VHH binders against DIS3-like exonuclease 1 (DIS3L). Designs and how they scored, part 34

Target 1, 352 residues: DIS3-like exonuclease 1 (DIS3L), of Bos taurus (Bovine) (a0jn80r465to816)
Amino acid sequence: REDLRKTHLVFSIDPSGCEDVDDTLSVRALDNGNLELGVHIADVTHFVAPHSYIDIEARTRATTYYLADRRYDMLPAILSADVCSLLGGVDRYAVSVMWELDKTSYEIKKVWYGRTIIRSAYKLFYEAAQDLLDGNFSVVKDIPEFKDLDEKSRQAKLEELVWAIRKLTDIARHIRAKRDSCGALELEGVEVRIQLDEKKNIHDLIPKQPLEVHETVAECMILANHWVAKKIWESFPHQALLRRHPPPHQEFFSELRECAKAKGFFIDTRSNKALADSLDNANDPNDPIVNKLLRSMATQAMSNALYFSTGSCAEEEFHHYGLALDKYTHFTSPIRRYSDIIVHRLLMAAIS
Short names: E, the ipSAE of ESMFold2; O, the ipSAE of OpenDDE; V2, 0.75 times the mean of E and O plus 0.25 times the DockQ between their complexes.

## First folded at step 22 (VHH)

Design s1 (from r4 with R53Y F110T; framework vhh_enristomig; at its last look DockQ between E and O 0.03; V2 from the best seeds 0.00; counts 0 for: pae E 4.3 > 2, placed apart)
Fold by ESMFold2, look of step 22:
Structure s1 (fold): chain B 352 residues (1-352), chain A 123 residues (1-123)
Amino acid sequence: as target 1 above (352 residues)
Amino acid sequence: EVQLLESGGGEVQPGGSLRLSCAASGFTFSSYAISWYRQAPGKQREWVSRIHYGGSTYYAESVKGRFTISRDNAKNTLYLQMSSLRAEDTAVYYCARYEYEYDEGEYTYTQSWGQGTLVTVKP
């Protein structure tokens, strides 16, 4: 295991009150002038051996449909909320992906995968991280990790954390821009459409804009999932567990195209790039909700993403339509998804 | 509180017909796409058919031309008319509502399920 506790600022950003922390992040400047980006994920496989009672139960729950109004957590609460959870101020085992990036271009120069020991320095919630990103430092009073520090120490640690959040966000913007050029989609939830239908008054239904730090975290997770997918596929070209998103059948788009036409817009559904570009252009300056409605309808038209073994189909079928990635998997949420536990085991085998 | 209740299952001879129903409550039925799935003994649950909230219908290749999905929004009820039934259609049939969740930059769905209704087509 590599010990990162003394050398890396590692922290999490999650919804307020989250106890099952799967993922943490780090970013630092290297002596050679480059940057190191790190994604550090709960090492569930350390605690859940293959074929153990807990493993068998987790496998069963991950494949079982929801029973009516009930949801079954995959792992016992002690594992999910405590020993696997990357809580602040405690030493935890992690599985890490670390990239060396060019300082200016953010070109990935090399990647490292391995088991690590971390100590998360901050357990932030999204709103606090966003305030720090925006330069609204009144939130420092609400961050417990700053409470017992003198002014000079607090200021130094604050500057370190703010730099990290801003740098992560700059990197995330770059990564997203590259995927946008390949046709990555920006979609909206179905709940936006239902609220509009019920209210009729558009000013009462203007959706809250998502925080940018949500996308910062998401892009880091997507990057890790993508690179882990490539790594395990390289080692197991016919037995890797990946995730694909096939292009939707064209008939699924009929309602979207019809609604857009009634609003005066043409939505081109022939490719993910064409769809992304036409959704980006479908803006009514007098009614900003129209674009969100169209994106919500596009969500309803999507096929579902699927897990698959790389031996079950040709490489041309591996792509993820919505994310515009040629290879993808789930790696970053092993506390709540059994597929991620399988992917962790494959990654460990690939780097042994 | 989302509830889906399937009914209409039973035993049928090959070539026979059945009509399945799914009574829905606890949500705005007319606003959702609803699907039928089935699970044969020892197999994974598989998609059978979907009806969009606008009325468009979609079918798995294995049932196309034999099954017809429909909805009655006034009764909050989904239907599956099955005809020309074969032994391989034997399964527990479920209706399901899509629930779309945002996660790591992708929308995925989890499904609200009914309890299922057994269809047995005698070999």
Scores: ipSAE 0.093, ipTM 0.470, lowest interface PAE 4.3, mean pLDDT 82
Fold by OpenDDE, look of step 22:
Structure s1 (fold): chain B 352 residues (1-352), chain A 123 residues (1-123)
Amino acid sequence: as target 1 above (352 residues)
Amino acid sequence: EVQLLESGGGEVQPGGSLRLSCAASGFTFSSYAISWYRQAPGKQREWVSRIHYGGSTYYAESVKGRFTISRDNAKNTLYLQMSSLRAEDTAVYYCARYEYEYDEGEYTYTQSWGQGTLVTVKP
């Protein structure tokens, strides 16, 4: 197990109130001028042996379920909220993917997979991370890790953290741009907060505005999932658990096409790239809602992504339509998804 | 299991004071922002106050300057000190915490609520 506790600034960015921290990030400058991006995922498989009672139960549950008023954990709380969780300020076991990136182009030069021991320096909330990204440092007072530091130390640590967040964001922008060029879709989803009444009924839905930092984290996770997918496929070409996204049926785009046409736009649905590009061009300066509506309609036309074993279908079918990736899987949430546990085991076998 | 239990409600005269408590269990209290909500008869539930996990406090305009939210992490307890109470403050008061699930751009929002405590402001 590679020890990253002293060499890497590892931190997490998660929703407020999160206890089950699956993922952490790191970014650092290397001596050769390149960058190292790291995704460090909770090493659940260290604690959950195959065919153990916990494993069997986790498999049965398949995922952690979040309801409006409660949650059902896939794993026992001692694991999900403690020993597996990549909590701040404590030593934790992780499975890491780290990339060496070219200093300028951010091209991936090297990739490393392995078990690690980490100590997350910061457990940030998305909002706090965004504020730091934006240069709003008023949030520093709310970050516990800065509380007991003298001013000089606080400033130094803050600068380091801000640099990391900004660098991650910059890298994520590049990664996204690359996927976009390959036909990745920007689809409109409605994120909402659920407000319950005293009877635990849904009282209201409050729209939530996504932050750029959400996209930053998402891109890093997507990158990890993609590369892990490639790795396990290479080692187990007929037994790798991957996630594919079939292209939508063309008939489901009929409403989108007609609506777009009515608004004076042409939507090309012949490929994800064509769809993405045509949606990007479908902008009415006088009515910004039009593009959002069209993207929403596109989202509704999408097929569901699904898990599959690579031996069960042709390689041409591996593709993830929405993400514009030839191979994809779930690796980044083993505390919450059993599929990730399987993928971790495959990855460990692949690198053994 | 997440549990929140409000207490301290009662009847008070206008201009009076009252201190509410919310006992929390089943989660790491210090890691969560906690809020007070209230629901008056015939009205929608409304946000009253929030205390950040780092200690920052926020208030609805209607209660700003009159209410003070605080927390004791050692006791896993949230407080709401209410002063200069008005008739319009009459409501069932709830404490709540929030929880999110994140999955590569997808989010699920969960709220945990207590049973509430009734505050009645009347002459």
Scores: ipSAE 0.114, ipTM 0.539, lowest interface PAE 2.0, mean pLDDT 90
ESMFold2 (binder alone), look of step 22: mean pLDDT 80; pTM 0.792

Design s2 (from r4 with R53S Y107W; framework vhh_enristomig; at its last look DockQ between E and O 0.05; V2 from the best seeds 0.00; counts 0 for: pae O 8.3 > 2, placed apart)
Fold by OpenDDE, look of step 22:
Parts: sequence; C-alpha cells; structure tokens
Structure s2 (fold): chain B 352 residues (1-352), chain A 123 residues (1-123)
Amino acid sequence: as target 1 above (352 residues)
Amino acid sequence: EVQLLESGGGEVQPGGSLRLSCAASGFTFSSYAISWYRQAPGKQREWVSRIHSGGSTYYAESVKGRFTISRDNAKNTLYLQMSSLRAEDTAVYYCARYEYEYDEGEWTYFQSWGQGTLVTVKP
C-alpha cells in the first residue's frame, strides 16, 4: 500500500453533512514540471470480503438508496460512515488512480493504479469549495481545519488549497472540452430538488443550478471510471463489468427534430457528436428558452445506461453515448454501489 | 428522519419586521448548511438565504441588507430576521436542507423542508 499521507494534499468535496465519503482528490506539481492528478476512492474491498455476510447483504441491496427524506445504506454504518469513509484528519485506506499530466496541454503521460493510505486534509462542502474557487475567502471560518492555525499558517494552507481547487477546475475544464469534442452531450434535466410535504409525499420539483465545482468533481470521477474501465477490460477482456450507453433510437428524436425545425434549426441526430454540435448551434438570441427546451427534448429521447459483462457483446457496443467514451464503468462509489465493489475487485486482480 | 418545522409567519405592514424560526431534527444540525426559500402565489420557489455550518451567510439580492439569517446549534434552530418588509416579500417561507447524488453526469438533489410559514405583507 502506497503511503500518500505526507506527499499528497488529499481533500474531499461533498454535500454538507456527508458522512460516507467515497472519493477524494489530489493535485500536485511534479519536479519535472508536470502535474499529478489523483482520485482516491474508499477501499471498501479491504473490509468487505467476498461472500461474507456483509458482502451478501450489500449485493442484495445493490445500492444505497437516497430518498428525499431518508436513505438506506448498502453497507453497515460502521463501514459506510466510519471505517471505509475517507473522513478528514484520519488515516484511511483507498484505491487510487493517479495521472501524470503534461504541464501545458494536460495530456495524460502516465497512469498509476494501486492501493494507498491517505489522510484527507480537508473535508469540504461543495459550496465552500466553490467560494474558494471564486475567491470568496470569507468561507474560511467555516472550514474546521483552519480554525486552530495561526494566521501565517492559515494563509499558507489556504493558498495551497485554493491553488489545488483552481488547478483541478482547470484540468476538469480541459477534460470536459476533450469529451465535448468527441460528442459528449450537455443535456437538460434531472437536476431538481424534491420537496416533500408533511406526509412525506413529493410536493414539488425545483430546478437546481449546479456549481462549477460539481462539474469539476464529476469530471474527475468520470476520468477515473473511464481509465479503470480500460484497465479491467485489458486484463479481463471477456469478464470486465462495464457500463454502456446505447445510442437512442432515431424515432425518439422525431419530436426534437420537428420542434427544432419549427424554430428554424436543424438537429442532426445521426451521432452523439452531430447531436451535440447541432444543439450547440440551436440558439435563438431572442429566446434563450428554445435551446433549453431542445436539450430537454433530447434528454427525453435518451436510452438508459446499462451494466454488462464485456464477453456478452461486441466491443463496438461498449460505447457510452452520452459521455462520448469508448469504455466506462463505475469505480468511484464503492460505499454506495455494489457494482463499484465488483470493479474494485477486478481492478485489484488486474494490477496484482 | 429529517424534520423541519417553520414558524413565525403572519401579517405585517410594509416596513415592518418579522422573525421566522425553523426547528430541525433527525440530523446533526450543526454539520449542515441550511437555507431559507420562499414561494409567492403563482410564482416559482426562490432561494432567499443560506447559512453554513461555520456561520457564513449568503443572501439573495432581493433581500440583501433587509434579512438576516442565523442559527442556534444548541437549539437546532434556524432563524430569519426580516426587516423593511415589502409587498413582494409576501410568500410562504421554507427552511431547507439538501443532499444530492451524482449518477453518470447527472445530479439529483434531495431537499427536505417543512410545510412552510406564510408571511403576508399588506397595508
């Protein structure tokens, strides 16, 4: 197990009050001028042996279920909220993917997979991370890790953290841009707040605007999932658990195409790239809602992503249409998804 | 079980003041950022104010300088002190805590709040 506790600034960005921290991030400058991006995921498989009672129960539950007013955890609380959770200020076991990135182009030069021991320096909330990203440092008082530091130390640590957040964001922008160039879709929908009434019924759905830091974290996780997918596929070409997203049926785009046409736009649905590009170009300066509507319609036309074993279908079918990735899987949430546990086991076998 | 209960609403004249309370239970209150929202008749619900666990406060532009959000962690209670109230402040006010889940590039936000408390600003 590689010890990162002293060499890496590791931190997490999660919802307020989150106890089950699956994922942490790191970014640092290397001596050669390049950058190292790190994604460090909770090492659940260290604690959950195959065919154990906990494993069997987790498999049965399949996922942690989040409801508007409650959640049902896939794992016992002692694991999900403590031993496995990558909490701040404590030593924790992780499975890490780290990339060496070119200083200027952010091109991936090297990739490393392995078990690690980490100590998260900061458990940040999304809002706090965003504030730091934006240069609003009033939020520092809300970050417990800064509380007992002298001013000089606090300033130094803050600068380091802000640099990391900003660098991550910059890298994430690059990664997203690259996927966009390959046909990744920016779709409207599903970003809603669920309001419950006194009877715990859904009362209303409120649109939510995500923060950029959400996208930053998401892109890093997507990157990890993608590269892990590639790794386990390489080692187990017929037995890797991956996640595919089939392209939508063309007939489901009919309404979108007709609506777009009525507004004077042409939507090309022949590929994800064509769709993405045509949606990007479908802007009415006098009516900004039009583009949102078209993207919403595109979202409605989408098929569901699916888990599959690589031996069960042709390689051409591995593709994730929405993410514009040739291979994808779930790796980054083993506390909450059993599929990730499987993938962790595959990865460990692959790198053994 | 997460529970939020708003209180303190009522009728007030323009320029008046009102203090809302939100009693929270079912979670570690001190660990969460909590927000106030409001919904006027026929309008969409809008964010009003947020207070972080460490005490940082944020306000919608429409209420900045007039409203003050605060919290008492010992009492698990959120407050909204409203001053210089206007007719346009008339709404049902909600306190809310939220979580969200990431799934393949999509975010689902689960926001818990109570039944709300009605604030009516009229002459």
Scores: ipSAE 0.014, ipTM 0.274, lowest interface PAE 8.3, mean pLDDT 89
Fold by ESMFold2, look of step 22:
Structure s2 (fold): chain B 352 residues (1-352), chain A 123 residues (1-123)
Amino acid sequence: as target 1 above (352 residues)
Amino acid sequence: EVQLLESGGGEVQPGGSLRLSCAASGFTFSSYAISWYRQAPGKQREWVSRIHSGGSTYYAESVKGRFTISRDNAKNTLYLQMSSLRAEDTAVYYCARYEYEYDEGEWTYFQSWGQGTLVTVKP
């Protein structure tokens, strides 16, 4: 195991009140001037051996309950909320992906995969992290990890944390922009349509500004999932568990195209890039919710993403349409998804 | 709790008609896309038809022109009007609702299934 406790600032950003922390992040400058980005994921496989009682129960819950209803907790609370959870201030086992990036272009120079020991320095909630990103430091009084520090130490640690959050966000902006150039989609959920169906006032439906740190975290997770997918596929070209998203049939877009046309927009569905660009341009200056509704209709038209074994289809079929990635899997949430536990086991075999 | 209850199956002669229903509860029915699937013995479950929240309809090639999907949002009910039935339409028919979930940059769908209703088209 690599010990990161003394050398890395590791922290989490989650919804307020979250007890099951799957993922933590780090970023630091290296001596050669490059950057190191780290994603550190709960090492559930350390505690859940194949074919143990807990493993069999988790497998059953992840399959049976998911098909019949919403997700129910996959693991016992002592594992999900404590022993596996990457809580602040305690030593925890993790499975890490670390990239060396060029300091300016963020080009990935090297990648490392391995088991690690971490000690998360901060358990932040999204709103606090966003305030720090925006330069609103009144939130410091609400961050427990800053209590009982003298002012000089607190200021130094605050500057370190703010730098990390800002650097992660800058990196996330860059990697998202690259995926956007390849056709990554920004979509909307059913919530907008539910609010309209309940005949709520249209002014109540206008979305508040989204928090950028949600995207910061998501982009880091997507990057880790993408690189782990490539790693396990290289080692197991016919037995890796990946996740694909096939292009939707053009027919499924007919409602979106007709609704957009009625509002004066042409939505181009020829490719994910064409779709993304035309959705970006479909703005009614008098009614900002129109764009959100069109994106919600686009979501409804999508095919479902699928787990698959790489031996079951040709590599050209591996593509993830919505994310614009040639290979993808689920790695970053092993506390709540059984597929991630399988992927962790494959990764450990691949790096043995 | 999402509940889907199919009904209206039975035995029919070739060329005949049936109307299947799917009663829905436990969710805002009018806001979701709902689909019909079918599964013949020894075969994979296959998609038959879909209706979006806005009312647009879509069909598998094998049923186009013969089947009509519709919804009554006031009654929370999905329908499949089946006509010109053939022996190869014999299957258990299921309705399915998709649940949209945004998870770390990916939109995924969880499906809720009914218990199914058997349609038999006699030789």
Scores: ipSAE 0.448, ipTM 0.766, lowest interface PAE 2.4, mean pLDDT 86
ESMFold2 (binder alone), look of step 22: mean pLDDT 81; pTM 0.800

Design s3 (from r4 with R53S Y109W; framework vhh_enristomig; at its last look DockQ between E and O 0.05; V2 from the best seeds 0.00; counts 0 for: pae E 3.1 > 2, placed apart)
Fold by ESMFold2, look of step 22:
Structure s3 (fold): chain B 352 residues (1-352), chain A 123 residues (1-123)
Amino acid sequence: as target 1 above (352 residues)
Amino acid sequence: EVQLLESGGGEVQPGGSLRLSCAASGFTFSSYAISWYRQAPGKQREWVSRIHSGGSTYYAESVKGRFTISRDNAKNTLYLQMSSLRAEDTAVYYCARYEYEYDEGEYTWFQSWGQGTLVTVKP
């Protein structure tokens, strides 16, 4: 195991009250001037042996799922909420992906995969991380890890954390821009349509927009999932568990194209890039909801995302349409998804 | 608690007609695309028809011109009007809600299924 506890600022950003922390992040400057980006994921496979009773039960459940009044965990609560969870202030086992990036271009120079031991320094919620990113430091009083520090220590640690959040966000912006140039989609969920149905009046609508730090975290997770997918595929070209998103049937776009045309826009569905570019251009400055509704209609037209074994189809079919990636898998949520446990086992085999 | 309950299946002569219903509850029905699928014995489940939230309809080539999908959003009910039935249409018919979630930067699309209703077209 590589011990990262003394050398890395590792922290999590999750919804408020989250107990099953799958993922943590780090970023630091290296002696050669380059950057190191780290994604550190709960090491569930350390505690869950293949074919054990716990493994068989987790496989049967496949994922953690929620009912209105209860949660049905994939793993026993002591694993999911405690020993596997990357909680703040405690030493935890992780599976890490670390990239060395050029300090200016963010070009990936090296990648490392391995088992680590970490100590998460902060268990942040998204709103707090966003306030820090925006320079609103009144939130410091709501961050328990700062509570018992003297002023000089608190200021030094705050500066360190703010730098890390800002650097992660800058890297995420760059990565997203590159993926956007390849046709990554920005879509909208059902929530936009439900809000319109309930209110029937645009003035009463509250625009629903994710915080930028949601995208910061998501881009880091997407990067890890992409690189792990490449790594396990290289080692097991016919036996890797990946995730794909096929192009949707063109007929499913007919409603989107007709609605857009009625509003004066042409939506080009010939490729994911054509779709992404035309959605980006479909803006009515006098009605800001039009674009969100068109993206919600595009969501409705999409095909199902699928897990698959790489031996079951040709590499040309591996493409993830929505993310614009040629290889993708799920790696970053092994507490709540059994497929991630399988991927972790494949990764450990690939690097042994 | 999403629930989909199919009904209206039964036995019918070749060339006959049948109307399937799917009663939906536990979600805002009008906001979702809903589909019909079918599964003949020993075969994979196959897509039959879909209706989007805006009312646009889509059909598999094997059923175009013979089947009509519709929805009544006031009654939270999906319909499949089947006409000119053939022996090859014998199957268990399922309604399915097309679902979306956003997770780790990925939109994930999948189906929630009903229990199905059997349609038998006599040889």
Scores: ipSAE 0.361, ipTM 0.720, lowest interface PAE 3.1, mean pLDDT 85
Fold by OpenDDE, look of step 22:
Structure s3 (fold): chain B 352 residues (1-352), chain A 123 residues (1-123)
Amino acid sequence: as target 1 above (352 residues)
Amino acid sequence: EVQLLESGGGEVQPGGSLRLSCAASGFTFSSYAISWYRQAPGKQREWVSRIHSGGSTYYAESVKGRFTISRDNAKNTLYLQMSSLRAEDTAVYYCARYEYEYDEGEYTWFQSWGQGTLVTVKP
């Protein structure tokens, strides 16, 4: 197990009040001028042996369920909220993916997979991370890790953290741009609640204001999932658990196309790239809701992503339509998803 | 169960003041940022103010300098002190906890909020 506790600034960004921290991030400058991006995921498989009672129960539950009024954890609380959770200020076991990125282009030069021991320096919530990203440092008082520091130390640590967040964001922007160029979709279906009146007019649009930091974290996780998918597939071409997203049925786009047309826009649904591009161009300066609506409609037209074993279908079917990735899996949430536990085991086998 | 219950709404004259309360239960109140939203008739719901767990406060430009958000963690209660009220402040006011769920490229945004409390500013 590689010890990252002294060499890496590791931190987490999660919803406020989150106890089950699955994922942490790191970014650092290397001596050669390149950057190292790290995704460090809770090493659940260290604590949950195959066919153990906990494993069997986790498998049965399949996922942690978050209901409006309650939560049903896939794992016992001692694991999910403590031992496995990558809490701040404590030593924790993780499975890490780290990339060496070119200093300028952010091209991936090297990738490393392995078990690690980490100590998260900061347990940030999204709002705080965003504030830091934005240069709103008044939020520092909300970050417990800064509380007992002298001013000089606080400033130094703050600068380091802010640099990391900003660098991560910059890298994430690059990664996203690359996926966008390949046809990744920006979907709004979950982010915008549209209330229609009896005449099917938009009565109310409740925008959910995603923060950029959400996207930053998401892109890092997607990157990890993608690369882990590639790795386990390479080692187990017929037995890798991956996640595919089939293209939507064209008939499901009919409403979108008609709606767009009514607004004077053409939506091309022949490919994810065409759809993405046409949605990007479907902007009414006088009515910003139109684009959001169209994206929401596009989201509704989407097929569901699904798990599959690589031996069960042709490689051409591996593709994730929405993310515009040729291979994808779930790796980043083993505390909450059993599929991730399986993937971790596959990954460990692959790198053994 | 996450519960938010707004109170304190009513009718007030322009220039008047009103204090809203939001009683929270079902979660560790002190650990969450909490926001006020409002929805005027025929308009979209809009963000009004937010207070972080550590006490940092933020305001929409439209209410900045007039509204003050605060919290009492011991009472699990969020407050909104409104002053210099205007007709345009007329709305149903909601207390909301924001939650984000990430699912490997899929985003789920949801808000927990109460039933709201009506504030009417009229002569």
Scores: ipSAE 0.231, ipTM 0.621, lowest interface PAE 1.4, mean pLDDT 90
ESMFold2 (binder alone), look of step 22: mean pLDDT 80; pTM 0.789

Design s4 (from r4, 21 letters changed; framework vhh_lunsekimig_d3; at its last look DockQ between E and O 0.07; V2 from the best seeds 0.00; counts 0 for: pae E 5.6 > 2, placed apart)
Fold by ESMFold2, look of step 22:
Structure s4 (fold): chain B 352 residues (1-352), chain A 123 residues (1-123)
Amino acid sequence: as target 1 above (352 residues)
Amino acid sequence: EVQLVESGGGVVQPGGSLRLSCAASGFTFSSYALYWYRQAAGIERELIARIHSGGSTYYVDSVKGRFTISRDNSENTMYLQMNSLRAEDTGLYYCARYEYEYDEGEYTYFQSWGQGTLVTVSS
């Protein structure tokens, strides 16, 4: 295991009250001037051997979730909320992906995969991380890790954490912009659609996601999932567990196209890029909700993402339509998804 | 079921004060950040204030120094004290609770809204 406890500032950002911490982040400047980005994920496979009682129970819970539309804890609470959870202030095993990035372009120069030991320095919630990103430091009183420090020590630690959050956000903006140029879709979630149906009123739509730091974390997780997908596919070209999102059938877009036409917009559904560009252009300055509704209709037209083995279809079918990525998998949530445990096992085999 | 009920809206003159309440039920109130939004006629809802589970606060620039958000976890109630009211503060005021999930490469949020309480600043 690579020991990151003395060399890396590692921290988590999660919803307030979260106890099942799957993921932590790090970023640091390297001596050569480049940056190192790290994603450090709970090492569930260390504690859950294949075919153990816990493994068999987790497997059955994960495979039945889709059918039942019920949420069940996949792992016993002592594993999910304690031993596997990347809690602040304690030493934990992790599976890490670390990238060396160019200092200005953020182009990935190197990637490293491995088992690590970390000690998360901060367990932040999203709102606190956003306040720090924005320079609103009144939140410091609510961050327990800053208590019991003198002012000079607190200021030094605060500057270190703020730099990290800002740098992660700068990197995330770059990563997302690159994917947007390839046709990544900005979708409205299923919950937005449900609220519209329940309220029968456009005033009940969520107007805009208020926190950029959600995107910061999401882009880091997408990057890790993408690179792990590439790594396990390279090692197991026909036996890797990946996740694909096939393009939807054109007839599913007919309602979207007709609604857009009624509002004076042409939505081109022939490709991912064409759809993304035409949605970006479908803005009514007199009715700003129109774009959100069109994106929600586009979400409803999408096919479902699917897990698959790489031996079950041709590489041309691996793509994730919505994310505009040629390879994707789930790696970053092994506490709550059994497929991630499988992916971790494949990754460990690939790097051994 | 998550429920949020706003109250305390009304008509007030410019420079006046008003106190809004948001009564919450159906969830562990003390564990969640809570938000106030407002919506003027013909525009989108806009965030105006946020209070974290630990009590720290955020305000947009247009209300900072005039509005005070607070919470009483023992009564499951959030408040918005509005002072030095201006005509531009007129609108429907909503309390909200967010949950966020990262999944499928996009984060998804769940949002619970109250029905809104009308604040009118005019003479």
Scores: ipSAE 0.022, ipTM 0.319, lowest interface PAE 5.6, mean pLDDT 81
Fold by OpenDDE, look of step 22:
Structure s4 (fold): chain B 352 residues (1-352), chain A 123 residues (1-123)
Amino acid sequence: as target 1 above (352 residues)
Amino acid sequence: EVQLVESGGGVVQPGGSLRLSCAASGFTFSSYALYWYRQAAGIERELIARIHSGGSTYYVDSVKGRFTISRDNSENTMYLQMNSLRAEDTGLYYCARYEYEYDEGEYTYFQSWGQGTLVTVSS
């Protein structure tokens, strides 16, 4: 197990009140001028042996369920909220993916997989991370890790953290842009409520916009999932647990196409790239809601992603339509998803 | 809590007609597309019709020209008018709504179902 506690600034960005921290991030400059991006995931498999009672129960539950008034954990609380959770200021076991990135182009030059020991320096909330990203440092007073520091030390640590957040964001933007060029979809619907009248006019739109930091974290996790998918597939071409996203049925795009046409836009649904591009071009400067509506409609047309074993279908079916990735899996949330535990075990076997 | 309650099922002769209803509650009815599914004995549940929030409709080929999906937003009710019924239309009919969850770049679509209403087409 590689010890990152002294060499890496590791931190987490999660919702307020989160106790089950699955994922942490790091970014640092290397001596050669390149960057190292790190995703460090809770090493649940260290604590949960295959076929153990905990494993069997976790498998049965399949996932943690979050309800409005209660929570049903896939794992016992001692694991999910404590020993597995990558809490701040404590030594924790993780499984890490780290990339060496070109200092300018951010192209991936090297990738490393392995077990690590980490100590998260900051347990940030999304809002706080966003504020730091935006240069709003008033939030510093609310970050516990800064409270007992002298001013000089506080400033130094703050600068380091802000640099990391900004660098992560910049890298994430690059990664997303690359996926976009390959046909990744920017969809709406989960956070936007659209009401249409009988004439297909927008009656009301209630958008809840995510923070950029949400996208930053998401892109890092997506990257990890993608690369882990590639790794386990390479080692186990017929036994890797991956996640594919089939293209939607063309019939389900009818409403989108019709609505777009009514607004004077052409939506091409022949591929994810065509759809993405046409959605990007479907902008009414006088009515910004139109594009959001169209994206919402696109979201409604989508199919579910699916778990599959790579031996069960042809390689051309591995593709993730929405993310525009040839291989994908779930690696980043082993505390709350059992599939991630399986993937961790596959990954460990692959790198053994 | 999202609730969907189907009604209107029964026994009908071939060539007959039925009108199914789906009463919805617990969400903004007018904002959601709604779906009719059916499940015949020994067969997987299948989508047969959809009505978008804007009123656009979709039908599977087997029911085109015979079934009509509609909605009344004022009553929070969706309907399925079934004409020219055939023996193969026999099954349990479900009303459904999709929910969306976003997680790390993926949208997961969950379906909310009613209890179903039985349609039996028999001579």
Scores: ipSAE 0.292, ipTM 0.680, lowest interface PAE 1.2, mean pLDDT 91
ESMFold2 (binder alone), look of step 22: mean pLDDT 79; pTM 0.772

